VHH binders against Elongator complex protein 6 (ELP6). Designs and how they scored, part 17

Target 1, 266 residues: Elongator complex protein 6 (ELP6), of Homo sapiens (Human) (q0pne2)
Amino acid sequence: MFVELNNLLNTTPDRAEQGKLTLLCDAKTDGSFLVHHFLSFYLKANCKVCFVALIQSFSHYSIVGQKLGVSLTMARERGQLVFLEGLKSAVDVVFQAQKEPHPLQFLREANAGNLKPLFEFVREALKPVDSGEARWTYPVLLVDDLSVLLSLGMGAVAVLDFIHYCRATVCWELKGNMVVLVHDSGDAEDEENDILLNGLSHQSHLILRAEGLATGFCRDVHGQLRILWRRPSQPAVHRDQSFTYQYKIQDKSVSFFAKGMSPAVL
Short names: E, the ipSAE of ESMFold2; O, the ipSAE of OpenDDE; V2, 0.75 times the mean of E and O plus 0.25 times the DockQ between their complexes.

## First folded at step 5 (VHH)

Design r9 (framework vhh_6qgx_2; at its last look DockQ between E and O 0.52; V2 from the best seeds 0.00; counts 0 for: pae E 5.9 > 2)
Fold by ESMFold2-Fast, scan of step 5:
Structure r9 (fold): chain B 266 residues (1-266), chain A 124 residues (1-124)
Amino acid sequence: as target 1 above (266 residues)
Amino acid sequence: QVQLVESGGGLVQAGGSLRLSCAASGLTFSRYAMAWFRRAPGKEREFVAAISRSGGSTFYTDSVKGRFTISRDHAKNTVSLQMNSLRPEDTAVYYCAAGESGFYLSTPSEYDYWGQGTRVTVSA
């Protein structure tokens, strides 16, 4: 986890808010460091994590996790982490007959009904255990990334319905958290991407948006992070607030600078 | 360089209608989400309506839902707000706003550019 990001979000693993949906977004840059942050954060918080990885392998996340102080292998072995690896499972789902619906059934044919098995997998992975030696603080669903579903031909409405059902179960019923990554295509004519991003923004409590720099990528500054808070309990005019920081990503840390300030001074 | 120019404000009786228009120049209009905000004397700026970059999604504050309709015309670089069944509480200066990031369309901080406003007065 990145301590610097925790400082910006005023949170720690031992006092994180529950019942929240966090939207991670990137535009003209790679926002995956945000996924690695939340994965390691919730594992350190002793949460039960269901991770739906639609593009990258377990090994990819495991290597980065090790640099951030978590062992994904140990978390999986002890039952803390349930990992669904999309690419590795693709051949089995697409080419082999399954007796029961596979969570990734939508890979065979992209239609709204095919996301039901994925939802059922999430529900089963995160359901409470009545008794046992291991007990987790709260459940967390992480999805990297929802844009894959649009690329496969799923409509934005179907994806939003899937997220709504997940949120009702994970955030409202189980008092857990959700984190989802979506790519901003930047294409004004991509109506499905537009609908998905706006719909998720409306449902989220926190948005973290990583953007390429207006002046271009450079050695000292890698991008800008925009943090948007939804605070339903505050007066309407102060309900939604935003902050912007420039950032530099390093192997084990990330540095943030107020917009317009020199990195050398900060 | 970037300008948003509102028009269509005026005085109208309760129950009447007005159509506000906002002409955008100096930006690539299709890359921006567009919104209307309003501010009544003695009150803070509040969200009224927004339309996404593609026009595929529209959002309204509860008090105007069903009465107001937001639309956009990419060919003319305009966003419009059709206001029906106007109430005295709708009296305010109405501001057009444009935001490239297109997220949380109900928050003022999402918007990069703002117009100077057009006054709407609804008499009882």
Scores: ipSAE 0.228, ipTM 0.639, lowest interface PAE 5.0, mean pLDDT 82
Fold by ESMFold2, look of step 6:
Structure r9 (fold): chain B 266 residues (1-266), chain A 124 residues (1-124)
Amino acid sequence: as target 1 above (266 residues)
Amino acid sequence: QVQLVESGGGLVQAGGSLRLSCAASGLTFSRYAMAWFRRAPGKEREFVAAISRSGGSTFYTDSVKGRFTISRDHAKNTVSLQMNSLRPEDTAVYYCAAGESGFYLSTPSEYDYWGQGTRVTVSA
């Protein structure tokens, strides 16, 4: 996890809020460092983590996790981490001779819109154990990334329904947390991308938006991070604040430099 | 230079209708999400309605749902707020806002440009 980001978010693994959806978004830059941050953060918080990794391999996340002080291999072995590797699972689903139920079975049909099996996978992965063995602090769902579902022909409404069902189970019922990544295409004609981003932002309690700089990449600054605190069902008073920082990604850390607060309203 | 100019405010009786319009210039309109906010005397500015860059998504504060409709016209570079069934509590100065970041909804800090406002007074 990135210590400087924890400082900006005023949080630590020991006292993170529960019942929350965090939206990670990137525009014209790669925001995946944010996924690695939250994965390592919640594993260090002793949370039960279900990670839906739709495009990158377990090895990819494991290598970065090691640099951030967590062993994904150990977390998986002890039952803390449930990992769905989308690329490997997609190959298995597409090339199976028999049609058996699978969380990603929508891959067998062009433009299939049914994400219920994926939701059932998440629910099963994070369901409470009965015998009073509260081994984990709380459940967490991570998804990297939802834009893959749009690329595969899912409608934005279907993806939003999937997230709503996950929120009802993970956040409301189980008092856990969710972190999801979505890419902002920046294309006003990309209606499905805009619908997905808009719907997710409405449901989110914290939004982290990584943006490319107008002047492009340079050695000392890799992008800009906008942090937006939200309360979806309450007026935007003290909790609806936006902060903007420039950042530099390093091998084991990310450095942040203030641009000042984002003044918005008179 | 970006400029947002609101119009259409005025005095109206309760139950009546008004249409607010906001003309945008000095920007590529299709790159901006648009919103309306309002401020009643002695109160803080509050969100009313927002519309995405594409126009495909809209969001409203609860008190105006079913009564107000936000729309945008890319050919005219305008965003409009049709206000029906007006109530005295809708009395406020209404502000148009435009933003490329922070999403398409209710977050005022994500709107980069603001108009000077148009006054709406709803008499009992």
Scores: ipSAE 0.142, ipTM 0.589, lowest interface PAE 5.9, mean pLDDT 82
Fold by OpenDDE, look of step 6:
Structure r9 (fold): chain B 266 residues (1-266), chain A 124 residues (1-124)
Amino acid sequence: as target 1 above (266 residues)
Amino acid sequence: QVQLVESGGGLVQAGGSLRLSCAASGLTFSRYAMAWFRRAPGKEREFVAAISRSGGSTFYTDSVKGRFTISRDHAKNTVSLQMNSLRPEDTAVYYCAAGESGFYLSTPSEYDYWGQGTRVTVSA
């Protein structure tokens, strides 16, 4: 995890809020560093994590995890991490005649399909174990790039329904957290993406949006991060709070700084 | 230069209807979510309605739900607000806004451009 980001979010693994949905969004940049942050963060918080990885492999996340001081392999072996490798699974589902239900079985369906099997996978993965000893603090669902589901032919409404069911189970029933990444294409022609983004935005408690720089790539500034806290229960004037930072991604860390205060500009 | 020009405001009796229009120029209209805000006398600017870039999503403040309808026309680069069953408390200057952000559309800070406003007065 990135310590500086924790500071910006005023959170630590030991005192993270529960029952919350965090939306990660990237536009004109790669926001995967946010996914790595939260994966590492919740593993260090001793959470049970169900990671639905649709855009990257286990190996990829494992390598980055190591740099951030977390072994995904060990986490998986001890039952802390349940990892669904979507890309690999998709290949298996499409090319192998499997008769058994699969979380991504919608890929086999000629119709619009449904995400119920995926939900059931998540529910089973994060189901409390009656072992009498609580090994984990609270459950976490992490999804990298729900946009991939759209690309695979799912409708935005279906994805939003999936998220709703997950929220009911993970956030409300189990008092866990959800973190989901969605790519913002910025294209109005992509109506499904637009519907998904707005639907999730409306439901989220925290939104982190990574954006590319309007001026293009700079060696010392890799992008802009906007953080929005939403408090729906608060009066309208206090419902939302937002801050904007520039960031630089390094090998094992990410630096954040206020606009105009980049060392490169000074 | 980006311009948002509102029209359609005026005096109307309670229970009446008005249709506001905002014409956008100087920007790629399809890249922006559009919204209407209003400022009543002695009050702060408040969110009224918003429509997403694609038009697939619309949002309303609670007080106008069921009465107001926001829509957009990509061909004409316009956003409209149909206001029905108007009430005296709807009296305000109404502003059109445009924002490129993917954040929650009820947030004023997410909008980059603003119109000059059009006055709506609802008499009792």
Scores: ipSAE 0.571, ipTM 0.823, lowest interface PAE 1.0, mean pLDDT 91
ESMFold2 (binder alone), look of step 6: mean pLDDT 88; pTM 0.903

## First folded at step 8 (VHH; framework vhh_6qgx_2)

Design w1 (from p40 with T100E; at its last look DockQ between E and O 0.69; V2 from the best seeds 0.00; counts 0 for: pae E 3.0 > 2)
Fold by ESMFold2, look of step 8:
Structure w1 (fold): chain B 266 residues (1-266), chain A 124 residues (1-124)
Amino acid sequence: as target 1 above (266 residues)
Amino acid sequence: QVQLVESGGGLVQAGGSLRLSCAASGRTFSRYAMAWFRRAPGKEREFVAAISRSGGYTFYTDSVKGRFTISRDHAKNTVSLQMNSLRPEDTAVYYCAADESGFYLVEPDEYDYWGQGTRVTVSA
């Protein structure tokens, strides 16, 4: 996890809010460091984590996790982490000689839109242990990333319905958290991306948006991060809703700077 | 950067209708989410409606839901606000706003570009 990001969000693993959906998005840059941050953050918070990884391998996250102070292998062995490896599973599902139920079985179907098996996977993965004992702090669902579902032919409405069902179970019923990544295509003709991004934004309590710089990538500044809280209406004097920082990604950390304080003044 | 010019304001009787238009000039109108805000006499600017870059997502403040419709036309670089069943409390200067964050936003200080406003007066 990145300590400087925790400072910007005023949170630590032992103080995190519950019942919340966090939207991660990126525009013209790679925001995947945010996924790694929250994965390590919630594992260190002793949460039960269901990670739907639709684009990257377990090994990829495990290597980065080790740099951030977590062992994904150990977390999986002790039942803390349930990991769905989407691309590996997609090959198995598509070429399976005998048809078996699978969370990603929609990949075999000519008609897109049935995400119920994936929801059932999430529900089962985060099912409470016996009522007399709590092994984990609370459940967390991470998805990296929902844009893959659009690329595979799912409609934005189907994905939003899936997220709504997950919120009802994970956030409302189980008092856990969700973190999802969506890429912002920036393309007005990509209506499905636009609907998904805005629909998730409407449901979210916190939005982290990583953006490319106007002058492009440079050695000392890698991008900017906009932090938005979707807060209830407040008196006008207390209506600060967003903050923007520039950032630099390093091997085991990310540094943040207020706009205009970076080494590469823009 | 984008320049915004509102039109279509005027005087209308309660229960009537009016259509506001916002013409955008600029390199890439399609990259912006668009919104309408209004400022009633003696009050602060408040959110009315927003439309996403593609036009596929819209959001309205509660007091105008079902009466107002926001739309956009990429070919004409315009955003419109159809206002039906107008009430005296809808009397305000209406402003068009744009932002490149990719989200609809309800706070005025989150928008980067503003028009000069068009006055709407709804008489009893």
Scores: ipSAE 0.421, ipTM 0.764, lowest interface PAE 3.0, mean pLDDT 83
Fold by OpenDDE, look of step 8:
Structure w1 (fold): chain B 266 residues (1-266), chain A 124 residues (1-124)
Amino acid sequence: as target 1 above (266 residues)
Amino acid sequence: QVQLVESGGGLVQAGGSLRLSCAASGRTFSRYAMAWFRRAPGKEREFVAAISRSGGYTFYTDSVKGRFTISRDHAKNTVSLQMNSLRPEDTAVYYCAADESGFYLVEPDEYDYWGQGTRVTVSA
């Protein structure tokens, strides 16, 4: 995890709030560093993590995890991490005869299908173990990224329904947290993406939006991060708080600067 | 960078209707989520309605749900607010706002551009 981001969010693994949905959004930049942060963060918080990874391999996340001080392999082995590798799974679903239900079985359906199998996967993965021993603090669903589902032919409404069911189970019932990444195409013609982004935004308690710089490439500044604290259940004026920072991604860390105070400008 | 100009305000009787319009300058209208806010006399500015970049998503404050409809016309670079069943408590200066991020937001401070406002008065 990135210590500076924790500071900006005023949180630590040991005192993180529960029952919250965090929306990660990236536009004109790669916001995956945020996913890595939260994956590391919640593993360090001793959370049970179900990670639906639709875009990258386990190895990819593992490498970055190591840099951030977490072993995904160990987490998986001890049952802390349940990892769904979407790309691999998709290949299996498409090219192999499936005898059993698969989380991504919608790929086999002629119609857009539904995400019920995926939800069932999440629910089962994060189901409390009856062993009476509180092995984990609380469950976490992490999804990277939901835009892939749109690319795979799912409608925004279906994805939003999926998120709703996950919220009901993970956040409300199990008192866990959700972190989901969505890409912003920035294209008004991409209605499905727009609906998904805004639907999620409305439901989210925290929004982290990473944006590319309008000025283009800068050695010392890689993008802008907008942080929005929201109260989805009470959309009242003046309840939301926001801050904007510039950030620089390094090999093992991310630095944040107040807008306008970038070292590049100083 | 973007100028917003509201129109359509006026005096109307309770139960009446008005249609507000906001015209955006420039060629980047499609980049913005659009919203309407209002400020009643002696009150703080409050969120009324928002519409997403594509227009596929709309959101309303509870007090106007079922009565107000926000829409946008990309060809004309306009956002509109159809207000039906108006009530005296709807009396306010209505402001158009644009959010460059494209997100629906209810916090006024997060919007990047604002119009000058158009006055709506609903008489009893």
Scores: ipSAE 0.577, ipTM 0.818, lowest interface PAE 0.9, mean pLDDT 90
ESMFold2 (binder alone), look of step 8: mean pLDDT 84; pTM 0.869

Design w2 (from p40 with D99S T100P; at its last look DockQ between E and O 0.54; V2 from the best seeds 0.00; counts 0 for: pae E 6.9 > 2)
Fold by OpenDDE, look of step 8:
Structure w2 (fold): chain B 266 residues (1-266), chain A 124 residues (1-124)
Amino acid sequence: as target 1 above (266 residues)
Amino acid sequence: QVQLVESGGGLVQAGGSLRLSCAASGRTFSRYAMAWFRRAPGKEREFVAAISRSGGYTFYTDSVKGRFTISRDHAKNTVSLQMNSLRPEDTAVYYCAASPSGFYLVEPDEYDYWGQGTRVTVSA
């Protein structure tokens, strides 16, 4: 996890709020560093994490995890981390004629109308273990990224429904947290992406949006991060709390600067 | 870069209807999410309604749900607010706004362009 980001979010693994949905969004940049942050954050918080990784391999996350002081391999071995490797799974589903239900079985269905199998996977993964081994603080669902589901032919409504069911189970019932990444294409013609992005925003308690710089490449500034604390269920009548920062990604850390205060612009 | 011009405001009796329109200049209308805000006398500006870039997503403040409808016409570079069942408390100057991010649509700070506003007065 990135200490500076924790500071910006005014949180630490030991005192993180529960029952919350955090939306990660990236536009014109790679916001995966946010995923890595929260993955390591919640593992360090001793949470049980179900990670639905639809775009990258376990190895990829593991390498970054090591840099951030967490072993995903160990976490998985001890049952703290349940990892669904979407790409691999997709290949299996499509090419190996799976006979049993699979979280991504919608890929085989002509009428891929729902994500129920995926939800069931999440629910089972985060199901409380008998009280004798209260090993984990609270459950966490992490998804990287939901836009892949659209690319795989799912509709925005189906994805939003999936998120709703996950929220009901993970956040409300189990008093856990959710972190989901969605890519903003910025294309008005991509209606499904637009609907998904906006639908998610209205369900989220915390929104982190990473954006590429309008000015293009800069050595000392890699992007802009907007943080928004909001009240879900309805549009805010009053201004929500929001802040904008510039950030620089290093090998093992991320630095944040107040907008306009970056050394690059000074 | 983008100019917004509101129209359609006026005096209406309670229970009446108005349709506000906002015309956007330029050729990049589709790049912006659009919204309506309003400022009542003695009150702060508040969010009313927004419509996403594609138009596929709309949302409203609670007090106007079921009464107001926001829509956009990409061909005409316009956003509209159909206001039905107007109430005295809807009296305000209504502002059209454009957001390049297409996100955080309830936050005024996300909107880079604003119209001058059109006054709506609802009499009892």
Scores: ipSAE 0.541, ipTM 0.807, lowest interface PAE 1.1, mean pLDDT 91
Fold by ESMFold2, look of step 8:
Structure w2 (fold): chain B 266 residues (1-266), chain A 124 residues (1-124)
Amino acid sequence: as target 1 above (266 residues)
Amino acid sequence: QVQLVESGGGLVQAGGSLRLSCAASGRTFSRYAMAWFRRAPGKEREFVAAISRSGGYTFYTDSVKGRFTISRDHAKNTVSLQMNSLRPEDTAVYYCAASPSGFYLVEPDEYDYWGQGTRVTVSA
């Protein structure tokens, strides 16, 4: 996990808020370092983690996880991490002659947007296992990334419904957390991306937006991060805070440089 | 920098209708989510309506749902707010705003560009 990001978010693994949806988005840059941050963060917080990785391999995340102080192999072996490897699973679903149930079976249904099996996978992965004291701090769902579902032909409304069901189970019922990544295509004619991004932002408690810099010749700055704290439980006066930082990604860390604070809204 | 210019304000009787327009300068208009805010006499600025970059998602504050309609025209670089069934409580200066993030929120700090406003007065 990136200590400087924890400082910006005023959190540590032992005191993170629960019941929250965090939206990660990126535009003109790769925001996946944020996914790695939250994966390592929640594993270090002793949370039960279900990670829906729709296009990158387990080894991809393991390499970065090791640099951030976590062993995904050990977490998987001890039952802390349930990992859905989308690329490998997609091959299994597409080439299997016998049609057995699968979390990604919507790949068989070329024109049917049925994400219920994926939701059931998430629910099963995070269901309570004991009637005694909780083994893990709380459940967490990570998804990297929801834009893949749009690319595979799912409608934005179907993806939003899937996320709503996950929120009801993971955040409301189980008092856990969710972190999802959506790429911002930047294309006004991409209506499904636009609908998904805006629908998720409305449901989110925290939004982290990584943006590429429009100015060329930025040698030591890889992008900027907008941090928006949404507090929908105070509808009479929005207590939102927005902060913008520039960042530089290094091998095992990310450095942040304050750009200034936005005016607070009361 | 993008310039936003509102028009279409004026005096209207309660129950009447009015259409506001916001013209944007620059080729980057299609990359912004757009919103309308208003400032009533003696009150703080409040969110009214927003429309996504594509126009496919809209959001309204509760007091205007069913009465106001936000729309955008990429060819003309404009955002419009059709206001029907107007009430004296809708009297305010209306501002259009643009968000560079490409999606909208009700929070003002997501909007970097603002127009100077157009006055709407609704008489009893």
Scores: ipSAE 0.098, ipTM 0.574, lowest interface PAE 6.9, mean pLDDT 81
ESMFold2 (binder alone), look of step 8: mean pLDDT 84; pTM 0.875

Design w3 (from p40 with V106T E107S; at its last look DockQ between E and O 0.71; V2 from the best seeds 0.00; counts 0 for: pae E 5.9 > 2)
Fold by ESMFold2, look of step 8:
Structure w3 (fold): chain B 266 residues (1-266), chain A 124 residues (1-124)
Amino acid sequence: as target 1 above (266 residues)
Amino acid sequence: QVQLVESGGGLVQAGGSLRLSCAASGRTFSRYAMAWFRRAPGKEREFVAAISRSGGYTFYTDSVKGRFTISRDHAKNTVSLQMNSLRPEDTAVYYCAADTSGFYLTSPDEYDYWGQGTRVTVSA
């Protein structure tokens, strides 16, 4: 996890807020460092984590997790981490001869709008344990990334419905948290991406947007992070507040600079 | 940068309709999510409606849902606000605003580009 980011978010593993949806998005840059941050953060917070990883392998996250002080292998062995490896599972689903139930069975269906099996997987992964296991602080769902679902033919409405069901279960009923990544295509013609991004932002309490710099990245500044606090629980007024920082990704950390204080300015 | 110019304001009887337009010039219009805000006498600016870059997502404050419709025309570089069933409490100066964040925003402090406003007066 990145200590500097925790400082900007005013949070630590031992006092994180619950019941929240955090939207991660990126435009013209790779925002996946944010996913690694929250994965390591919640594992260190002793949370039960369900990680729907639709693009990268378990090994990929394990290597990065080790650099951030977390053993994904041990977390999985002790039942803290439930990991769905999307590419491996997709191969099993597509080439499975007997059409068995699967969280990703929408890959076999002509109707691409049914994500109920994936929701049931999440619900089962995060339901309270009976006995013989240590109590977890709270459940957390991470998804990397929802844009893959659009690329596979799911409509934005189906993905938004899936997230709504997950929020009702994970955030409202179980008082846990959700973190999801969506790529911003930046293309006005990409209506489904536009609908998904806006629909998710409407449901989110915190939005982290990573952007590439206009002049490209340099050695001292790799991108810009906009932290947007959304207040859907306010009375009749939705008043967004945001702060913008430039950042530099290092081997095991990320540094942040207030706008106008970065090396790229001076 | 983008310049925004509102038009279409005026005096209307309660129950009537008006259509506001916001013309954009300068930078490419398609980069912007667009919003309408309004300021009634003695009040702060408040959010009215927003439309996403593609036009595929719209959002309205509760008091105007079902009466106002936001739309955009990429060929003409305009965003419009169709206001039906107008009420005296809709009386305000209406402002067009633009933003590049990729999603709609409801706080006026989050918008960098504003028009000068167009006045709408709804008589009882």
Scores: ipSAE 0.597, ipTM 0.839, lowest interface PAE 1.7, mean pLDDT 84
Fold by OpenDDE, look of step 9:
Structure w3 (fold): chain B 266 residues (1-266), chain A 124 residues (1-124)
Amino acid sequence: as target 1 above (266 residues)
Amino acid sequence: QVQLVESGGGLVQAGGSLRLSCAASGRTFSRYAMAWFRRAPGKEREFVAAISRSGGYTFYTDSVKGRFTISRDHAKNTVSLQMNSLRPEDTAVYYCAADTSGFYLTSPDEYDYWGQGTRVTVSA
């Protein structure tokens, strides 16, 4: 996890809030560093993590995890991390005869199908274990990224329904947290993406939006991060808080600084 | 850099209808989520309705659900608010707002551009 980001968010693994949905969004940039942050963060918080990775491999996340002081392999072996590798699973669903329900079985269906099997997978993965003392603090669902479901033919409404079910189970029933990444195409013609982003935005307690620089490539600044704290269940009378930072990604860390206060400018 | 100009306000009787319009300047209309806010006398500015970039997603405050409809015309760079079954409590200055992030939020502080407002008065 990135210490500077924790500071900006005023949180630590040992005192993180529960029952919250965090939306990660990236536009014109790669916001995957945010996913790595939260994966590492919640593993360090001794949470049970269900990670639905729809594009990248386990190895990809493992390498970065190692840099951040977390072994995903060990986490998986001890049952702390349940990892669904979407690409691998998709290949299995399409090319192999499956006798049992598969989280991505919608890929077998002539129609777009539904995400109920995926929800069932998440529910089962994060189900409390009846045996003995609770080994983990609280459950976490991490999804990277929901836009892939759209690309696979799912509608935005279906994806939003999926998220609603997950919220009910993970956040409300189990008092855990959810973190989901969605890519912003920035295209008004991409209606499904637009619906998904806005639908999630209204449900989220925390929104982190990473954006590429309008000026293009800069050695000392890789992008802009907007942080939004929201209270979705409360009337509009409560002011959302937002802050904007510039950031620089390094090998094992991410630096944040106020806009206009880049070392390159100072 | 983006100018918003509201129109369509006026005096209307309770139960009546009014259609507000907001015209946006520039060529980047499709980049913005658009919203309507209102400020009644002695009250803070409050969220009324919002519409996403594509127009595929709309959101309303509870008090106007079923009565108000937000829409947008990309060709004309306009956002409209159809207000039906108006009530005295709907009396306010209505403001058009644009969010460059593409999201629409209920907090006015999150919007980057604002119109000057148009007054709506609903008589009993």
Scores: ipSAE 0.746, ipTM 0.887, lowest interface PAE 0.6, mean pLDDT 91
ESMFold2 (binder alone), look of step 8: mean pLDDT 84; pTM 0.870
OpenDDE, look of step 8: ipSAE 0.679; ipTM 0.859
ESMFold2, look of step 9: ipSAE 0.190; ipTM 0.625
ESMFold2 (binder alone), look of step 9: mean pLDDT 83; pTM 0.866

